VH-VL binders against Probable septum site-determining protein MinC (minC). Designs and how they scored, part 17

Target 1, 220 residues: Probable septum site-determining protein MinC (minC), of Prochlorococcus marinus subsp. pastoris (q7v2x8)
Amino acid sequence: MKLILRGIANEFIKSFSFKNFEIDQNFFDKLITKEAPAAANLITENEKINSYELAKLKLILEKHFIKLSNIYSNNRETVLSGKSLKINSTFLKIKDLENQLPLDPSYLKKDILHKGTVRSGDRISSNGDLFIIGDVNPGAIISANNNVYVWGKLFGIAFAGKNGNKNASVASLYLNPLQLRICEIVAIGPKEKPKGQHPEIAILEDNKIIIKPYFLNQNL
Short names: E, the ipSAE of ESMFold2; O, the ipSAE of OpenDDE; V2, 0.75 times the mean of E and O plus 0.25 times the DockQ between their complexes.

## First folded at step 9 (VH-VL; framework fv_cosibelimab)

Design F5 (from S43 with light chain Y94W; at its last look DockQ between E and O 0.24; V2 from the best seeds 0.00; counts 0 for: pae E 11.8 > 2)
Fold by OpenDDE, look of step 9:
Structure F5 (fold): chain C 220 residues (1-220), chain A 119 residues (1-119), chain B 112 residues (1-112)
Amino acid sequence: as target 1 above (220 residues)
Amino acid sequence: EVQLVQSGAEVKKPGSSVKVSCKASGGTFSSYAISWVRQAPGQGLEWMGGIIPIFGIANYAQKFQGRVTITADESTSTAYMELSSLRSEDTAVYYCARESEWGLYFDSWGQGTLVTVSS
Amino acid sequence: NFMLTQPHSVSESPGKTVTISCTRSSGSIASNYVQWYQQRPGSAPTTVIYKNNQRPSGVPDRFSGSIDSSSNSASLTISGLKTEDEADYYCQSWDRSNQGWVFGGGTKLTVL
């Protein structure tokens, strides 16, 4: 089990692991931080937590002015326990839990709007559609469960349909990616691209990635 | 220090119901779970169920599921245990106990309530 | 689900040391904390050990608790036995699978 502490503005403060609800002085010490956390998210993997035990945890956190805001678990019974206590509880697959990323409401959003250049080494992922207002430089990786839209130049790696949506697409004002991925299909971007800028869209047809001009019409 | 005071002894007929109260004083009531434990004459302790008053969430031992109801009134700092369809084997001293801050152990006990079931 | 098994009775002379065992039937004894309660005749139980080996305020240091994973058991040890220690002792632990508290059958300690 992992507890993620967040501030009043929902900013990440710190996280720590604990097991079997072994509440000791060390646990309390871990709750103490200079930033004075206001909220906590509980992440559990392959752990069944009943409502009674969860209620105890909730009480202790509240005593320290920390709201147990979210529960993320791959165990359905744990999720149900959370719901019974009026805690926002979400069932997630193991792969999503294993990423050890601080889970916040932004990870649950269907759509993400990012403003600015995505630089080399940066990774942005959306559980819905991903909108980028800016350039995606080489070495950057952007991904979405559904569609990827880049209102700029796409030079990095784009992955659409990461949940298996074969209707997912990658569109950009200037589409020149190092690599495109839609679902399980991978394509390498063209070596030469015209200097002219026009919107293009990459889609799956017959299990192949095809790129065509992106027109704002119903036939696209 | 918290004190738990229970209601007085009861004599009941088979098939009837009994409701025992447990009033807490000298401490916080709502944020601590209250459990009910019974002890038949000359026998050991048996957990029946518990409640966390602030949430109104109760859990029960499987043996008593459907026959026992545990409730709490935060305004009076009182927990209740109602046992229905009484049988002779339900004759016992019934205890309320407060669980510790983390619910790790029973840190306080009521004085017990004798319930006698006889025809 | 598990049961906790205690000896029915133990006896010892004043000043001596006595140990009461509590064996868990399934699962690890270390999975959940073990508590010990003392019950004198005609009285409600009182906590003497919690979290395996911790003493509440007011409990003398003659009382100690331990866990033995090899035997899957907990033990209550009373050193320097006094006549006032004569009581029934119950071990307790939380059963996560059954979502309930489990008590041992109790041990009657007689001070000879």
Scores: ipSAE 0.703, ipTM 0.865, lowest interface PAE 0.8, mean pLDDT 91
Fold by ESMFold2, look of step 9:
Structure F5 (fold): chain C 220 residues (1-220), chain A 119 residues (1-119), chain B 112 residues (1-112)
Amino acid sequence: as target 1 above (220 residues)
Amino acid sequence: EVQLVQSGAEVKKPGSSVKVSCKASGGTFSSYAISWVRQAPGQGLEWMGGIIPIFGIANYAQKFQGRVTITADESTSTAYMELSSLRSEDTAVYYCARESEWGLYFDSWGQGTLVTVSS
Amino acid sequence: NFMLTQPHSVSESPGKTVTISCTRSSGSIASNYVQWYQQRPGSAPTTVIYKNNQRPSGVPDRFSGSIDSSSNSASLTISGLKTEDEADYYCQSWDRSNQGWVFGGGTKLTVL
């Protein structure tokens, strides 16, 4: 993976390996200071990076007066991890990653990131995407105008595309909801339980909710 | 120099839960990852999970997902590990450990907490 | 989803050199740094090697670490063995696929 560093004075590019979690202290100590801070865009290709790893990188960069501002990746789980840390994160195809110009996504979308279990009796509604880092228990209701992502077990009720977005989806590491709703279509959760072998995604096809294995390289 | 002090030994019945504390002193708490590692009598080390307190981000070993909860209280500089649905095989010494400033190794360990599960 | 396999025990005489192996079952040993921990009876572990071959302060230079990509293994080497080196030794590495730390099974070192 590659960091594109941008400061007040100069733009420079530094390549790093995430297996090591290292920044060259000698180089950055000379160029980036508390009085001359920098921002960074992280560009990753075919790398699955969890939120724990990204948080460690963010802390290391902050020690060197570098703000991690954007993440661009062709790995959807890496993008989800970045969003879970409230870092602007954009999915780009491999072709677009190598031509990447700074993409400053509009901040107007009201996405919600929720850390923790959504307990019985809780209601969470998003005007954009909804990201849950945790479980959604029976008796909980979560909804979003766009997509619902549960980084954990989904047992409660999930409602994606509530303003009519037919392209909305519900994805989970363990998709076992009491009820799914995408746009106008309602389905009772599947009779067969997930076997825990692969994450799943629910989408709308031909006015029916279809559940299938969730994998990264699926085309729209 | 950071010291990690854990809560005392506990005896528990099968099916119950245990919550072990790990209080940090003499250093920075919030920005360093805290891991939990257990060791059954006469056995090896087993990583259970960890947390980065300032972000509230916890990560768990697959074996323990659903049974372990790791939390942190920044105001008291204390991390917690709770293990539920205890079985006799959960009898072990439970260690907390702090990752180094570069995240490369565990640079400080607690003294360990013996949890005994007996029926 | 990889395992780190260590010999159950090794032994050697004082003043000699011992090597403890740590073999990775799948994926390359070079993909992630390897750490080594020493655990004396009744005590918490302590780090003797990190980043494949680096020593923390206070660890004697008798301790060294290495990586061998051809055998897909890491090694901890202790030269000039002393009786105080009797301990259990564990290797450790990060598993990015399962997003967690992996320890080897441990090696009991006996100084004869």
Scores: ipSAE 0.000, ipTM 0.498, lowest interface PAE 11.8, mean pLDDT 81
ESMFold2 (binder alone), look of step 9: mean pLDDT 92; pTM 0.932

## First folded at step 11 (VH-VL; framework fv_cosibelimab)

Design J1 (from F3 with heavy chain L104D; at its last look DockQ between E and O 0.05; V2 from the best seeds 0.00; counts 0 for: pae E 3.9 > 2, placed apart)
Fold by OpenDDE, look of step 11:
Structure J1 (fold): chain C 220 residues (1-220), chain A 119 residues (1-119), chain B 112 residues (1-112)
Amino acid sequence: as target 1 above (220 residues)
Amino acid sequence: EVQLVQSGAEVKKPGSSVKVSCKASGGTFSSYGISWVRQAPGQGLEWMGGIIPIFGITNYAQKFQGRVTITADESTSTAYMELSSLRSEDTAVYYCARESEWGDYFDSWGQGTLVTVSS
Amino acid sequence: NFMLTQPHSVSESPGKTVTISCTRSSGSIASNYVQWYQQRPGSAPTTVIYKNNQRPSGVPDRFSGSIDSSSNSASLTISGLKTEDEADYYCQSYDRSNQGWVFGGGTKLTVL
């Protein structure tokens, strides 16, 4: 069971269950500018959400200037809950939910700066560069058309160069990903990572992913 | 456990209509999809259409559009399938089936209703 | 729109393993879940596999399902074949474009 908040093109997917309805309110505040209202689509898989729970979520989102525009669910009761709140709600099969285009274009940013831990089940995708200030835990998936920067520990899956940019890179203060992908090239992290922590960058060379210490240029 | 009980066998003339009922008991009716599937003698299963009663959402297979009508009565927990303009090739066993809680598969079937179309 | 194609018949001796294939004509087999139904003569179908590889309660673990994206097919495998397994088997998947269910043509399994 999971509830998914997604964007179009630039996607942010937050997975959680309403059975243990604990949403980090600060999570959304860090992702969205308060300058203009944004819209969100909710996708629920194999979860019954009542009108009260949904209303609570709606309020939380609104406090962060996010309008809950659409609900997609494979549960009839959840869809009814959405309709009762005058939210456009659609019943879909589970596989169709996965392919649903979720967010209003107003939510889209070329580059994404995320502050905070990206947890298991979460996904962030950027049409530009992706900056993470925090850790990316195992089970998390982050991706970008261009570069991925993790100012923390990267233990999840990182995908740079989604659009075929071979100059794309993945950099982290501690690079120990479950999987790295740059364009079409995939690398699996070693089972054992050295205990020492230093910034590293993954790049493509000769159609292979290589990892090396990350030294910043002085002129950046 | 949910039980689906269908109406009895029918013998119809070509050009007539038949309406088969499917009554659900032992569970929630309105929030579960009911589909109709037929099987001609010696042939495979063929989906005809389905309904989600609580939403009033109905979908039909292209082959039967305009000729089949699926309805549901929530007060009696009964789904109906009406097929008009009957022809000999409509001779088949007609099944109602309930979709699972998540709509992933058919978790319950009626016993089937034989409809024979003959002159 | 797509079709699901099954072999017309398969046969095997008791105790052996048999596999029934279900090939999708268009679109990815992985885009929707595949179900398998067992139908004995004179009876309504019953679910033996749902969501590609899940077994309903009461279905023995001799029954298993799998998906092969390379061949765009699903497979039902029955190990330790028993006489009681003799039946027709149908694969099923949901067609998003038509918002309807699609059945395979069915496979008659004969236990020799």
Scores: ipSAE 0.062, ipTM 0.636, lowest interface PAE 2.9, mean pLDDT 87
Fold by ESMFold2, look of step 11:
Structure J1 (fold): chain C 220 residues (1-220), chain A 119 residues (1-119), chain B 112 residues (1-112)
Amino acid sequence: as target 1 above (220 residues)
Amino acid sequence: EVQLVQSGAEVKKPGSSVKVSCKASGGTFSSYGISWVRQAPGQGLEWMGGIIPIFGITNYAQKFQGRVTITADESTSTAYMELSSLRSEDTAVYYCARESEWGDYFDSWGQGTLVTVSS
Amino acid sequence: NFMLTQPHSVSESPGKTVTISCTRSSGSIASNYVQWYQQRPGSAPTTVIYKNNQRPSGVPDRFSGSIDSSSNSASLTISGLKTEDEADYYCQSYDRSNQGWVFGGGTKLTVL
């Protein structure tokens, strides 16, 4: 079973999974004291939950100012139990239950801000944007699902758009990478060194990687 | 500290019913689960069922389904257990117990009510 | 569903340590929390351990609880045994298949 915690605007905050219908008070207290959720959805697969058990969960959540707002289950008794407690309760087949799981990337550590030099042999991977305040030395590998920004000198390997985002870019104050990759396109770094000390950005254009100046009035 | 006070001992004939009361004082009643547990002479503890008074929702052990009825009156902070079609095997001490705030144990017990079923 | 099996009786001298076992017949002992109740003669039960190893307020720290997955059992340990500890002890756990509470058969502790 999964309990999906949401804020006042139905924004995802956190999910909590449990195998048995017992909530560990210590773990639950730790989760609640760190976050301030307003609502919860219960998603269950193949679980028979009676109204007494659901009522206990409802009371526990209410003591922490969390409303149990929705129940989704492929078990008829569980749905009926929820309805008897005046909780919106919906019968769903297993494949449709998976669609109720949060897809909001906010529950994952998405963007990474790294301060310091990324040394040879180091690897940093982001599920969103990657921001480096420092240099990326030869032999380092940095990657992101979206954009890579290096506030420093980029000498190593950079991989943007690793989830297929063709609009991803790699930018740095001194763009001299060993290798660039954007989505599925790979390029060797430029043969000649940058002459000036201005920021550059690498983008994907017509299925090839193009390097151009990156001016201050552009977003990072 | 919550106190649970039960009604007095009863002597009943086979085939009759008994209704035992359990009054809570010194704490919140309606949002706590109230369970009933019995103990036959020289025997162990046996859970019969429970109620969450604020919802009126009951949960009965299979052995007692159809013979036991558990109710609650929020205005008097009192839970009731009624056992019907009494047999001599129902001679026992009947306890009420309040579940803890989290429902993970029984944090208070009544003094017990002896019910004797004799012809 | 499952049963909880306890020894019928145990005995020990004052000052010593006793351990009362509670073995679960099917499914893992770790699947559901175990509680322990003390019942002195002629009295209602009282809780001495909940959630495997937690003590309610007012229970002496010489009472402790544990779980052992290898033997599929829970244990109540009473150190520094006192004559006032003489009582019946019951373990208890929740049975998801029956959606109800299960008690062990009880253990009579005698302090000689």
Scores: ipSAE 0.347, ipTM 0.758, lowest interface PAE 3.9, mean pLDDT 84
ESMFold2 (binder alone), look of step 11: mean pLDDT 92; pTM 0.934

Design J2 (from F3 with heavy chain E101Y; at its last look DockQ between E and O 0.02; V2 from the best seeds 0.00; counts 0 for: pae O 7.5 > 2, SAP .497 > .496, placed apart)
Fold by ESMFold2, look of step 11:
Structure J2 (fold): chain C 220 residues (1-220), chain A 119 residues (1-119), chain B 112 residues (1-112)
Amino acid sequence: as target 1 above (220 residues)
Amino acid sequence: EVQLVQSGAEVKKPGSSVKVSCKASGGTFSSYGISWVRQAPGQGLEWMGGIIPIFGITNYAQKFQGRVTITADESTSTAYMELSSLRSEDTAVYYCARESYWGLYFDSWGQGTLVTVSS
Amino acid sequence: NFMLTQPHSVSESPGKTVTISCTRSSGSIASNYVQWYQQRPGSAPTTVIYKNNQRPSGVPDRFSGSIDSSSNSASLTISGLKTEDEADYYCQSYDRSNQGWVFGGGTKLTVL
């Protein structure tokens, strides 16, 4: 289960478990006053939590001046327990619980570094940038909310900017994808293979996918 | 340092009830869990239930559900445990205990109250 | 729900080391913290170990606790055994499925 902590200008997500019958003391002990949260939402999945257990959580949060404002759960007894403590409590199915999580870069923007070949039938999806050190074979699908970088040969399908980021790019040492997608724009790779190997980058320009040589400065 | 002082020993007949008190002094009462644990002669410890006084929220062991009632009075810093429909096997020392701040263990115990159930 | 099983009694000489086991019947011993309580004859229990291996203020360093996933058990170890250590010892853990506390059956420690 997850505790979403809200301060004046920020949100924090803390995962924890009632199995240890404690909240993470190190998190609260290291909070500074400027970042101290004032409110919390509890999101829990498949956990039966009684009013005694919730009351303990509520008291611990109150010692740190944090109000337990909302409970979202797919367990009806947990919702009833929250209501008995006069906490706003809502029953939600599992898929709808995911919609209560914020889009925090530290939580949702998870860059992936993959070492090795992405083989036919493999799927890799990043919520941030995707870095591949290796080849992406035909029949593989790789995707990212932001950029895709392939330090190797790209033969499969690459999808950058899948959350609508039109500034996303796809780069590789040998750019020969079966299909290339940036945001909503799709391009099918050419039938003929490039001669030799040189870095290329694909970007959106004027609502079209444009492929350019990819050059980096060397600062010596 | 909280101190828990319990009411005195009682002798009861089968079918009656008993109410044991547990008064806290020298420490915080209302925001800590107060649990009740019993120990039959020559036997181990058995958790019965508890209360968080500030909310009046109780939690009972299934074995005692329907026979035990735990209450608290914040104004006197006193918790109570009432056990009804007494049987001879309910003869035991009954302890109250305060749960630690983080709820990890029982950090203070009362002296115990002997309840003897005999015909 | 689960049970915590302890040996009924153990004995050792002063200055020696004794270990008392606490075996969980179902589910992992690591799922919930284990506490240890000492109860001298005629007295209420007192805590000697919490959170598997932590000592409350005032408990001597010679008391230590551990858990072992392979045997699914917790252990209380008392080194440099003293005559005042003669007592009953109980392990305890929280049963999340029944939402209540579970005690082991107790171990009587005799210091000869």
Scores: ipSAE 0.490, ipTM 0.819, lowest interface PAE 2.5, mean pLDDT 83
Fold by OpenDDE, look of step 11:
Structure J2 (fold): chain C 220 residues (1-220), chain A 119 residues (1-119), chain B 112 residues (1-112)
Amino acid sequence: as target 1 above (220 residues)
Amino acid sequence: EVQLVQSGAEVKKPGSSVKVSCKASGGTFSSYGISWVRQAPGQGLEWMGGIIPIFGITNYAQKFQGRVTITADESTSTAYMELSSLRSEDTAVYYCARESYWGLYFDSWGQGTLVTVSS
Amino acid sequence: NFMLTQPHSVSESPGKTVTISCTRSSGSIASNYVQWYQQRPGSAPTTVIYKNNQRPSGVPDRFSGSIDSSSNSASLTISGLKTEDEADYYCQSYDRSNQGWVFGGGTKLTVL
């Protein structure tokens, strides 16, 4: 039972439930672009959302210059609610919901700078580099075609080198992910990590993920 | 609760290929890894490989590299395992298993698919 | 890479406590989580312990897991042994070097 806001190419998926209807408006600040109108797609799974709830969400998005352009749901009533608000709403089976098209490419830049905590259920994907100022909690998934930078604690899942860039890396002030992926190589994090924090970087060497202290090169 | 339902038993000739399916229901599919594990008669469990659909990343056990192909169809929530160049020693029950808690362990298993390779 | 070694078989009477060991051949047993799976004859495996010592819902508290770094081994302990506990038990852990999962050889538990 969750709702997903999804972006395009560079996509940001936010998972939340209308049952608690605690929509963090600050979340949408991260999606704001002054350069062009932004659009959002809402995907709902096994959740009934009434017209009032959708109207509220729509209003919040519009205040942030984001248009709620599409609703995809396996709940008939949710679809009807969307239609009542003149939002393009489509009934889909559960198996098809996760494959919905992301947001308009005009909405997001190639490289992503995200400020704030990436929480459980959230997903951020960049077609370039991904830089996060904040923590990535367990249950969060972040990915990038190139490098992933987490200026905080990385506890979730990070995937760098989506397009096969073997020079891709995952760096963090505190690198303790549940899972790391660089290209086709996958590594599961250790059970425990020392409490001390220092920047670390995960890279590929000999087709293996290795983690080492992150020292910046003066020429970089 | 997530259920994994596998395709039916197969009887194959040596040198042929077999493709086993594993359909997930009752939960999300893309964000969870699917692994394939086989068990020869009277033997232990042997990991063959796995895939995380959302990332499209696959890992294979060294023993099966070049002979096994694991794929996933997110639209149907189905994972596939294809094993080629079958030999008698490939006779086994093949299981799919879901990697839960972000890939830390297998929390759900398919019922198994018996693949018999015989002349 | 590493292997996980289990005893081939263990036997004990009902009501007693049995322990099954799983020894890692190289690297620290504590570097990755260890899981335990139960497999009854003719059935698929089921998880009885994950993350070294956690029980999935439905698994009785008679089942417990532990890690011993000194012996570089994990242990599955079954207290108050019951006849339904008779099964094969497999330990499992992830190998970063091989980028894959490693199973122990399995232990047949017989309830006398």
Scores: ipSAE 0.016, ipTM 0.523, lowest interface PAE 7.5, mean pLDDT 85
ESMFold2 (binder alone), look of step 11: mean pLDDT 92; pTM 0.932

